# VHH binders against Gliding motility regulatory protein (frzE): the designs that were tried, part 4

Target 1, 240 residues: Gliding motility regulatory protein (frzE), of Myxococcus xanthus (p18769r270to509)
Amino acid sequence: DISNEVREQLDRVESDLHMLRDDAFRFVRRNDDGINTLHGNLAKMADHVAEARLVPLSTVFDAFPRAVREMSRTQGKEVDLVIENADIGVDRSMLGDVRDALVHLLRNSVDHGVESPDTRQQLGKPLNGRIRIRVRVDGDMLHIEVEDDGRGIDPERLRQAAISKRLINAVQAAALSEREAIELIFRPGFSTRDQVSELSGRGVGMDVVKRKVETLGGSVGVSSRIGRGSTITLRLPQSL
Key: E = the ipSAE of ESMFold2; O = the ipSAE of OpenDDE; V2 = 0.75 times the mean of E and O plus 0.25 times the DockQ between their complexes.

## First folded at step 1 (VHH)

Design c06 (framework vhh_7pa5_2)
Fold by ESMFold2-Fast, scan of step 1:
Structure c06 (fold): chain B 240 residues (1-240), chain A 124 residues (1-124)
Amino acid sequence: as target 1 above (240 residues)
Amino acid sequence: QVQLVESGGGMVQPGGSLRLSCAASGFTFSEYYMSWVRRAPGKGPEWVSTISGSGDYTSYADSVKGRFTISRDNAKNTLYLQMNSLKPEDTALYYCAKDTYYDFWSGYSEYDYWGQGTQVTVSS
């Protein structure tokens, strides 16, 4: 329905917009480092009353280096995990859900996102894959970003998968922007398999992560480029 | 109703080249990822290469990277595989396959339809 020339032009515009958006968010993050420090100081000033209510995210994150190492060994991969701002606190009642969501994201990045060392060498990437978990506070919201430098998500493959699963038809799929196609990972039923003969270990998908985050009053986002990696962002209230 | 007809196979000496073709009918060719899959004597199917519907994205098995090139002509509903620097281990029956499922994290594809195949024999 859309000519290849028009689609290519739209994909290029979308790519340029994603780069501009990423640059803008990076600029905001750099400028917000001082603001985040100030927010941290203000939280400490207020903490004489609130201290018992918030638990540092390091309580959850401290287990991740070992978990990622074990996942990596099983897959024959080498992955470096970097965690930033782990001392930021969150409501104790949310810790279990946050841990479960992040473990799922880390497992997906290790098992599927990060390429083998041989493949990374062929692509001119560092042999070790890289996963970064970054926490920041913006007002009363926490932003937890899980970024990998892996293979990224192919929007055309997602369109075809959605058509094959009968979640959308070919006309609907062709109308999706690159961003909208990548967001298909959050569609209910996208990560499930109907065949009882198939392994169901991958049945917990991004739709489950999205539902859990939304139940906590938050939201989830994704950004990805083929060959350059993916970033999943969890936005959660710091206090319930 | 879907039909895939492969051609272009044959016997060639090591270091030679062959170009495989697959004529597709019975579906909107430009809307589907297409793959080449091979089966060596006594072995299971091995994925060789994939191309997106638009042709913008291609991927290759490590064993054929740098030697094989997948391409398509959507106006002619035809898929191609250019095979250079052929090795004895490339000897197999080559199938054109229409992809129906893609798991984005694992890169796994399921195939809805397979052609009859075209034989490639590399021997001295």
Scores: ipSAE 0.011, ipTM 0.276, lowest interface PAE 9.2, mean pLDDT 78

Design c07 (framework vhh_7pa5_2; at its last look DockQ between E and O 0.05; V2 from the best seeds 0.00; counts 0 for: pae E 13.8 > 2, placed apart)
Fold by OpenDDE, look of step 2:
Structure c07 (fold): chain B 240 residues (1-240), chain A 124 residues (1-124)
Amino acid sequence: as target 1 above (240 residues)
Amino acid sequence: QVQLVESGGGMVQPGGSLRLSCAASGFTFSTYEMSWVRRAPGKGPEWVSTITSSGGSTSYADSVKGRFTISRDNAKNTLYLQMNSLKPEDTALYYCARHPQYRSYGWDVSFDYWGQGTQVTVSS
């Protein structure tokens, strides 16, 4: 009976279809589990890699006390360097740039920030200058502050300097807020690239520092008070 | 009275060398940052070089970098500028200038005292 044969065939097809469906579901489940496991493993690996890439900033800071002492001595100054939270990690790939930036900042503080002992005495300041490096983590950002207790930055003098260097005109200078005036130090052409300190050999201006930090996805800030000192803040991603 | 007296200028051929001196008196020389500034005919003053009070740090204009060297002898109250590989464009009146004691960071280009200047002429 043709009808029975057709029914048998239909039943076989339905059975096969059911098996295929089951196999497909099993396959999808297995792959889903596999994908989830892979994702988990990848995440863990990423974390491990990220951790492995972090290097303590102390690696950079370890040379700074000597450097600051040497820089200071050559100038007849005594400067105390205080470092806080040196154990915080930074991405290895950033270490070189961070080091360079910090060296530049330290040099600026020693050379131009901290007054001579005689001047400090006249001002009623401690004979020894002080530079403080503070490191903190704020979320995913690393904050490195370099603070000196030196002469600070005079915004009005910076305005005048900028005018003299033809970076801005008098009208523009007058329109700058105090903060904006201080931030002139980051403008290209303002900082003399040519400060050849014996230690860095490269006249790196603050504009270069800013560029380097920005290239790393960070930012640079400055605060200063006349007679009290200056603080430069580097904001960097902790991990790239 | 603060006095700055420049000397050592003259006429030289291109490629020649001169050494300028600035004798300082009337103030504690060793406590002041000093600079050389020059003024070419028809041009405004141009900063040339700066040296910190102790001589520990120096800076130069791009135009003179590698050719000029600023130095000081605090025992002699004298500022120097060694000028090598002189070019005609270096022709100017060169001034010794004192920075104010309490000027801001090294970007401050203000001066409170200037010498009379010494003439440097570079010509073939």
Scores: ipSAE 0.028, ipTM 0.286, lowest interface PAE 6.0, mean pLDDT 83
Fold by ESMFold2, look of step 2:
Structure c07 (fold): chain B 240 residues (1-240), chain A 124 residues (1-124)
Amino acid sequence: as target 1 above (240 residues)
Amino acid sequence: QVQLVESGGGMVQPGGSLRLSCAASGFTFSTYEMSWVRRAPGKGPEWVSTITSSGGSTSYADSVKGRFTISRDNAKNTLYLQMNSLKPEDTALYYCARHPQYRSYGWDVSFDYWGQGTQVTVSS
């Protein structure tokens, strides 16, 4: 019959269309595999270029022991600096900003973290304070930790200061964990005094350090224990 | 006498834009790092943005990043703040502030001179 013949022709056409569709998807899959291989090779090339542009952090860290010695002498303190993994590199374009951020952290540790020798003796601590800079790489992120063995950051004092500065109310302050309270030092406005106090201010706070690091695409963290010291961690892309 | 005079404030609708200016006199403007600071009603001062003396580097508070742009013209002794996509929470008195040349690297930020401020009000 004619109807039966047409139906068989349509069945063959449908089968051929399914085959063509499947072949087209196989072709796309093969091209995707080639594109994925090319993307992998391009990623390897980008990594090689980025590594070739890296400069050891020692190029800026080598000046830090002398700087800490001078800062300590000016403040009547004795502070030892230990630097670990300074051979790890960072993009040359970031060296100045990394140096500036770390100088701020070192100054803060000497000026406000490490206690005077007399106070350290009363507390049963070694007379020489200690600051440690430790560098590591985790994926494409550089981690720089600046740790001191000073007085630490008191979360309750920070809660009370933030209430007094009207940055948070008492209910909000009570709800903060210890870590969250310590992070108030990065809060915009925390370091800023009222207008009368600003005329006689003492300098910049940790919000400036955080802003510099964020300009580089990074972040800043803090951990601290009262009486035992503080650690500030800078997280930065190793390359731009 | 050091003077910092802010201008360009006003009332705008949410999503609107304003450009603030700060005219500086009585000091060598080009050698000072400058900031914008704001004070909302009933709140303490909040740092907004900072620009280096040359204008080569800028920084912003998280609350304004991507919306505000600080700039300076050292030939005209003028600091600027371009404010886009304004929100009601941006309502504040905005001050131009000068950083001291000697810098203490302590825990607190300091500014040695402030202007009188210019009011920005964002309301529908």
Scores: ipSAE 0.000, ipTM 0.123, lowest interface PAE 13.8, mean pLDDT 79
Fold by ESMFold2-Fast, scan of step 1:
Structure c07 (fold): chain B 240 residues (1-240), chain A 124 residues (1-124)
Amino acid sequence: as target 1 above (240 residues)
Amino acid sequence: QVQLVESGGGMVQPGGSLRLSCAASGFTFSTYEMSWVRRAPGKGPEWVSTITSSGGSTSYADSVKGRFTISRDNAKNTLYLQMNSLKPEDTALYYCARHPQYRSYGWDVSFDYWGQGTQVTVSS
């Protein structure tokens, strides 16, 4: 019977189609499971590679005691450098930029922050100035603080300098808080590269430090008390 | 009011000598570091020399080291610059400048008070 043969053939075709569909779903499922496993393995490998790229900040800091001694000797200043938590790691790719920023901050502290021994004696301060570099970790961020016990920053003088340089007007200057006035040091055009100084006849621009840190996905902060010193804080991702 | 008044400039032949003076008033002179800064025609300001508040330490630009001597008399509130073996390139307006009691970050902030300057001309 043709009718029964046609029915038996249709049943076989339906069964074959069912198996083909199931095989296709199994193939997709196995490939999806394989892709998910591969993604998981790649993520773990990336984490291990990122961890392997962290190097201790001592790699950068080890040169600083000599550099600070050389800077200080040229100006007849005595400066003690204290470094805390140099064993904390940072991404190797950031080392050069971190070194450059910190050298700028150290030079600025020696040149502009710390007073001469004679001036410190007259002010009742220890003869030797102190610069402290302190590292701490907060979540995924590094905080590198460069603190000196020097002259500090006068917010009123910074307001007047900004007005004189035509960066802000008198109304804008008067509206700034003390902290905001101190933060004027980071404004483009506030600090020149051709500053009169004993060290080089050339100053270090804090806007350069800010730009470099921001390029790394970080931020820069400042705190100061006139006559007590200044702290510049670099906030940076520990890894890129 | 803080005032710094320079004197002692003039015209000299190469190899000559001049002594500049800066009379300070309106502040406790003995507590401040003081500098000499010069500006040649068509050039920016150039730091020349610094003296500490007590006079215990001095520093000099390489261009003047061995030729110039900075000194101070705290009893007379006066800063001096003895200039020997003068060269044509020493021709400039010379300023007496007071170091700030605060941290400086820019050219206009590097010294908190300046004198009006005294002209030194070294001509053949």
Scores: ipSAE 0.270, ipTM 0.630, lowest interface PAE 3.5, mean pLDDT 84
ESMFold2 (binder alone), look of step 2: mean pLDDT 85; pTM 0.845

Design c08 (framework vhh_7pa5_2)
Fold by ESMFold2-Fast, scan of step 1:
Structure c08 (fold): chain B 240 residues (1-240), chain A 124 residues (1-124)
Amino acid sequence: as target 1 above (240 residues)
Amino acid sequence: QVQLVESGGGMVQPGGSLRLSCAASGFTFSSYGMSWVRRAPGKGPEWVSTISESGGYTSYADSVKGRFTISRDNAKNTLYLQMNSLKPEDTALYYCAAYDSEGYFTDEWSLDYWGQGTQVTVSS
């Protein structure tokens, strides 16, 4: 019957549409579940690849005892270097910048931090200066501390140096806290060292160290006590 | 691709001279300090000489002062080591190495890029 034929045909079409809709939902859900699993596996694989990219900081630090001996010999100083937790890893892509920053810190400790043997003797300090590199991990950040037992940083001398270099005026200098005054070492154009040496066509200052660390997504801190030494802390992401 | 290719090594008698060359490519040569580092059989690496990016500043190990001269040609991306009055103790594989512009290390392990080395043998 034509009317019955039309009704049966509509029922078949409706059933077929329901089946196609259900098949489409199953296909989308199955592919979404597969895609979500693939994305999860790719994220886990990316984490494993990132961890496999980490190399121990000893890759950088193993050269430092000899470098410090050479720097010390050039300055007529005796310096002992102690390195702690050199087995902690960092992203391989950061090694060159980390090395460069630490070389500048070691050079500053030898050249300006540690006093001459005669001065150390007069101050009642051990004849040999001491530099300590300590590595620590805190969450996703790596902390590298370079500490010396040298003369320390005088915040009042830094205020006056900044005024003399015309980086700030006397009113601005007087408004700085002790910590802020010590942080003047990181300002461009502040470096008080003779920046020219036969090992370099130009010198480097602490502003260069800060710039290198900041390009890696990190930060630099300083702590010092006059007559007792200085600690520079590099805070870096362990992986990029 | 960063490449450092040393040449000019060979065998020479005591008191002789050699000139080493290092051809650099794949980086901005004029922005890097350069060093020569040598490794004798059974010994660790020994720093020999360093030259600044501009060539204005040079330094030498005490063992080679007065005998060796480091130089560079930034237009040709080439580093040189002129070695005079060679001694048997100078026998080693000589590497050129590039470091970023700060260059305070004298150890091969602290350098950014290295070549394969060129052999220098001083013997009668």
Scores: ipSAE 0.000, ipTM 0.109, lowest interface PAE 15.4, mean pLDDT 77

Design c09 (framework vhh_7pa5_2)
Fold by ESMFold2-Fast, scan of step 1:
Structure c09 (fold): chain B 240 residues (1-240), chain A 127 residues (1-127)
Amino acid sequence: as target 1 above (240 residues)
Amino acid sequence: QVQLVESGGGMVQPGGSLRLSCAASGFTFRDYAMSWVRRAPGKGPEWVSTISSSGDSTSYADSVKGRFTISRDNAKNTLYLQMNSLKPEDTALYYCAARSGYYTPLSEYWTSAYDYWGQGTQVTVSS
């Protein structure tokens, strides 16, 4: 039957048209997938470029054990250094400034924070002092903490020192919170060794540390307890 | 249970080489900095080398710099010490030690800074 032969031929034509439509659809999807893959590869390349900019903080920290040993021997002190999470990365362009800031903090802890062995014995502390560097990431920010178990910072002595140096008057000093009084160590003109090293053990070079950190887009904080030690926190953008 | 087991010690002639291993179990090895510490006959403990938790950072005692190489395999929970150009003064019992965070000793009181210790493996360098 001619009718049946015509129907079979039409069925084949219909199947061929559906196949052409499927091929066209697959071509469009393949091109869209190709564009999405390209966009994904560009994003991954941007991430790889950003990550290639990051260098582990161990690059800076590797010199610190020897440096702290040399500082400690010069001062007649025994100090243990503990470093945590040294493998966390920081922007390569920041390494020099981070190194300089941390060297200042380590020297300040050894020279002024940690007490002499005789003083530590009188206070019932272990004869060896302890300095801890701890790194952590919080979002886009690095926190580098330098902690010692030394004498700590006395806010009342800092208020009196600031008044005597004419940085603030007695009314201004009385209005400062305990934390604000401790933050006086970061003021320019406060960190003169001859006038402040015996007060807090933390005054020397702290304005320099703050300046370096601020030029990197970061901030510096301090926490202290008299007789229990001090923690200086550097908050820095991880990628800049 | 936390355990550190050292191996690879033995007798070697001056100028020879040995490779020490330390197998760790019972704690998250990849979160800990690892050290090699030695005790020579008639002497106190001497720090030899430290490696960071990731393995990216290493440090060495001046007496072993250029001769010893510390490394780790976090997938195998194993620490290594490759010892080259061995000298008679390297004769000691070698200990594996673990600390949360990167730690390098500065004084003789530093042994309290480690959280876990192995039993040690003997290295004897003699002609």
Scores: ipSAE 0.000, ipTM 0.151, lowest interface PAE 14.4, mean pLDDT 79

Design c10 (framework vhh_7pa5_2; at its last look DockQ between E and O 0.02; V2 from the best seeds 0.00; counts 0 for: pae E 6.3 > 2, placed apart)
Fold by ESMFold2, look of step 4:
Structure c10 (fold): chain B 240 residues (1-240), chain A 121 residues (1-121)
Amino acid sequence: as target 1 above (240 residues)
Amino acid sequence: QVQLVESGGGMVQPGGSLRLSCAASGFTFSDYGMSWVRRAPGKGPEWVSTIYSSGGTTSYADSVKGRFTISRDNAKNTLYLQMNSLKPEDTALYYCAKEVDWYGSEGYDYWGQGTQVTVSS
C-alpha cells in the first residue's frame, strides 16, 4: 500500500512542523523574558550607580549656620538659619557650584533682606530675622528655596534703577508688571560690579548666579512681597 | 528724598589730620553700609573705605590702611572719616556713598556732592 506510506509521511511532516512551531514560540518567549530581566537589572544597576554618586547636601550646608552668624554679626543683625531636608543628595560634581550659589543668596538675604533689630522692632517683627533653606525633589529635578522674612523687594525701586542704568527707558519700565520688575535683578548689566563697589569686595550680582545655575541645566526664580520677604528658588537636575 | 552732605574738608600740610563728616537723611541709615570714595585730579573714582551697617566691621584700601579710620554714629545718622598722616597723594574730592537698597544688586545708589581735601605745603 503505497497510499498508506504517503499518508504516514504526511503525518510525520505535520508533526515535525508542529514541533518546530512550538520550539520557535518557546525560544521567543525565553528571549522576551530574558530581555525584560536584563532591562530591569540594567535599570537597577544604573540607579545604584547614580545613587552612589549622590552626596547629601548636608555635606556643604552644615557650614551655613556658622557663615550666616558671621555675616549677621558683621552687619549688626540677628538672623536665624533653618535648613530643611539637607539629607537629599546631589551629584558630587555639582556640590561646589550649589554651595557657591547658596552662599551668595544667603549674603543677599542678610545684606539686603533682613532688617536690623531696631527696624524689625519698629515694624512689629520678631527681632531675629529668619532665613530658610528648603530642599525637595520633584521627578529628576532638585528644588532649593532660600527664603527670608525681610523687607522684600520694591519693584518701583528696581524700575528706577534699571532706567538710571539705561537698561530700559521710562515707557518700558512703566509697562513692566511687578513680577517682571523684580526679575530685573537677573538681567545682565543690572549689577554694578564694574564700579567702585567691586573694589570693596561686597559680592556679585544675581545675573552671575543665574548663569551658573543655567550652565548646570537649571533655572532660577524669585518671588517677593514688600514687608514680608523674598524667596529665591533654584531648580537643578539632581544628577548630570 | 535721600540726601548725603559731606563736610570737614580743607587744606592741610603733609602729615596733618582732617576729620570728614557725612550727614545722611531720607533713608534708614542704620540698615545700610556706607563708604568713602575719592576722586583725585585727573583720575577716576577710588574706593577708600567701607563701614558695615552696625559700625563694627570696616574695610580699607591698601593706600590708606593704618592712616584712615572710618566710623559711624547711627543715632546721629552720620558717617565719619578720620584721616591722619595725610600725604599729597590724598588730595582729592571725597564723597560719601550709600549702598544700594534693592535686592540682588551691588554698589552705590546715592552720592554726596563731595568735600575737597588738599594736602600741600
Scores: ipSAE 0.028, ipTM 0.464, lowest interface PAE 6.3, mean pLDDT 82
Fold by ESMFold2-Fast, scan of step 1:
Structure c10 (fold): chain B 240 residues (1-240), chain A 121 residues (1-121)
Amino acid sequence: as target 1 above (240 residues)
Amino acid sequence: QVQLVESGGGMVQPGGSLRLSCAASGFTFSDYGMSWVRRAPGKGPEWVSTIYSSGGTTSYADSVKGRFTISRDNAKNTLYLQMNSLKPEDTALYYCAKEVDWYGSEGYDYWGQGTQVTVSS
């Protein structure tokens, strides 16, 4: 039998050991919380640095209403421009290439997409054509859509043009889906005879837009319906 | 079927004038810009002039500026090129060219067979 006095001492030692163990675990937990907080702070700092490099697309888009008005007036067309989500940012190093690509798309919509007012009236369309620029973010990718309500892209005309330019034969052309035929607009040398385009002072095609976007690590898509219009989509990394 | 048929070419002395015409069919003429492009013997094509769909804007190669006038009659589906103060250097086959449809490029998808202009003394 151990005396009550010795048992009381052992109980105190056991209690002291339990307290020391709990204090040690609390100390380790506070230090782990500190490390997690530091990692969180470093991640937030990295995010702040990345955000500081982004410039709102409105810095590019602000000039577009006037540009579209000037382009449309030059061709005797009436065109309304609508811009959605202009506050979304892009890496400032990409701004020049993005602006150039979008100017090409706007020019194509005014020059080739939107019909004359007389033609639009005959087709029962609103007299004013509409071009819409819509921006959205999906993960780390930026999507810029340029949509017009114009004549659309005729896949049969593109097939015939490709045959005429000797890029494909009639059998190959007939095998293309509508989507594949429309995508011919991105083929180098498809859009025109390069020498004549250069001589006309133009020389710009959808292959140029595709090349610019691909240089930025992105991609270009197209969707179109004859008589309903066309949408060109630029997919770009939001930061380089 | 898109067709472009040029006419009005011929032989003329230096300093003379000619008026070329291009009859268009198979598309809505008033919706497309039109151009004149020429090809001199042994040379590649040279752009001469462009007129936009409404007729509101025109442009010219430096070599013909002030001498040639492009015009169109959308009611008659006809493109014109009035050529004044002709020079031997203007001797070429002259083509009517239709601007591309919605292909996303500057340039031409259809051409006529051409009309010959010869300027010689």
Scores: ipSAE 0.122, ipTM 0.529, lowest interface PAE 5.4, mean pLDDT 83
Fold by OpenDDE, look of step 2:
Structure c10 (fold): chain B 240 residues (1-240), chain A 121 residues (1-121)
Amino acid sequence: as target 1 above (240 residues)
Amino acid sequence: QVQLVESGGGMVQPGGSLRLSCAASGFTFSDYGMSWVRRAPGKGPEWVSTIYSSGGTTSYADSVKGRFTISRDNAKNTLYLQMNSLKPEDTALYYCAKEVDWYGSEGYDYWGQGTQVTVSS
């Protein structure tokens, strides 16, 4: 009976389809579990790799006290360097750039920020200048602050300087907030002499520092008060 | 009153050496960057070298790099420029200049009268 044969065939096909479906579901589940496990392992590995890539900033900071002393001595200054939270890790890949940036900041603080002992005496300041490096972690970001107790930055002088250098006009300068005026130090061309020195590998302007930090996915900030000193803040990713 | 007085200029043969001095007075010398700027006949002023406030950092124009050395004695309020391997193109009136601020952003607020350096065979 052709009808019975067809029914039997249909039943076989249905059975086979059911088996195939079940196998497919098992396959998908197995693969899903595998993928999830792989993702978990990859995440863990990423964490481990990230941790392994972290190098303590102390590796960089260890040389700084001597450097600051030497720089200060040659200038007839005495500057104390205080470092806080030096054990915080930074990505190894950024270590060199961070070092360079910090060296530049320290140099600026010693050379330009901290007044001579005579001036400090006249101002009623401690004879010894002070530079403080503070490291903080804020979420996924590393904050490195370089603070000096030097002369600070005069926003009005920077406005005038920027006008003189034809970076901005008088109207633009007047429109700048104090903060914005201070941030002029990061503008290309503001430290023109430093650009010439960039060719010589010496005298990195703050614009270069900013560029380097930004390349690393970070940002640079400045806070300054006349007579009280300046703080440069580097914000960097803690882990790349 | 701020005064800058250059000395040490003269005539030398190519390959010779000169040492320029600048005596500074009227300000806290150690607090300011100091520069040498030169002006050749018929040319505009050319920056030569800068030493920042306490002598920690120096910079040079490419044209003089490796040949000139800027230094300062803060105790004597004196700026120096050692010029070696002088070339005819170094012939100029050399000025000592006081930087306006530590950023070097504002240029110079005071200049000396200059000292003449002539390099000729």
Scores: ipSAE 0.022, ipTM 0.328, lowest interface PAE 5.7, mean pLDDT 83
ESMFold2, look of step 2: ipSAE 0.000; ipTM 0.211
ESMFold2 (binder alone), look of step 2: mean pLDDT 83; pTM 0.840
ESMFold2 (binder alone), look of step 4: mean pLDDT 83; pTM 0.834
OpenDDE, look of step 4: ipSAE 0.016; ipTM 0.325

Design c11 (framework vhh_7pa5_2)
Fold by ESMFold2-Fast, scan of step 1:
Structure c11 (fold): chain B 240 residues (1-240), chain A 125 residues (1-125)
Amino acid sequence: as target 1 above (240 residues)
Amino acid sequence: QVQLVESGGGMVQPGGSLRLSCAASGLTFSSYAMSWVRRAPGKGPEWVSTISGSGYSTSYADSVKGRFTISRDNAKNTLYLQMNSLKPEDTALYYCATEYDYWSGEYPTNEYDYWGQGTQVTVSS
């Protein structure tokens, strides 16, 4: 059949091209082996020096279940905390700053992210809120994600709030993507730090978290879906 | 001053329809996600539906999915709830509400920032 013959020929050509592509990639890698071996040996030496300074994040995380319970009780909420990959290490000199940033994120999730049991029941959610701390290493960077299943962040509200606070004008606000609008929480003068009073107490905002992380050579990211929760990601060098 | 005023309630037979309205003033309406919450006699409040500020996203309680439709007219600062195939179990005082937004810097007075006075819906044979 003509259509079957043409398809078989095209499938054969595609398979041949795939094999040629794979061979080309292997050839490039092999030709770089001498340089890669030298760089690999130097990187291993640097990694051994860095590893001597690393402390497991469990050193920080071990206090969090109790802290979250106490925060939850104060707010009349029920929150389950799950921690993944706590055995991954970080530079000892960064431990205090990492702890402080994570405590702030956990407090925000408990105090403001996770809804009350009554509201969660009305929304058809499990009565217990969920916070997950997930650690991942990608190259020499450490990723720490703090995720909650709470109310989320409304980008439309953030755009309007930023205009009202005169941090940006209406043209700038309209040009922001949803992700960029959500990132307004990191702007100085936007967060609860600037409020006269708050129930959670200290007036420390997300701009402080961003500054701490940036001082360590890292970056902060956020993703959120209204009604379904938020994830704050801290990206840090594993060693300073 | 923020005000939310509900209307459109009344008495209706099972299987009937009603359209509730909520007129909002004193806030930038399009910036607020809006909800309908109901309270049946002798029961606590039950969330019914929410719509995002732009109207792009909606959500519904399982008890009303397929029967109720939430909508908004941002030019008129008005929230709507179209209620079809009404059941005796839908009998309640219906409130229009908006939720606290920590990130915008509003302080909560409760889980809902603002509540209207409510409008009574009675479904009875």
Scores: ipSAE 0.000, ipTM 0.168, lowest interface PAE 12.1, mean pLDDT 77

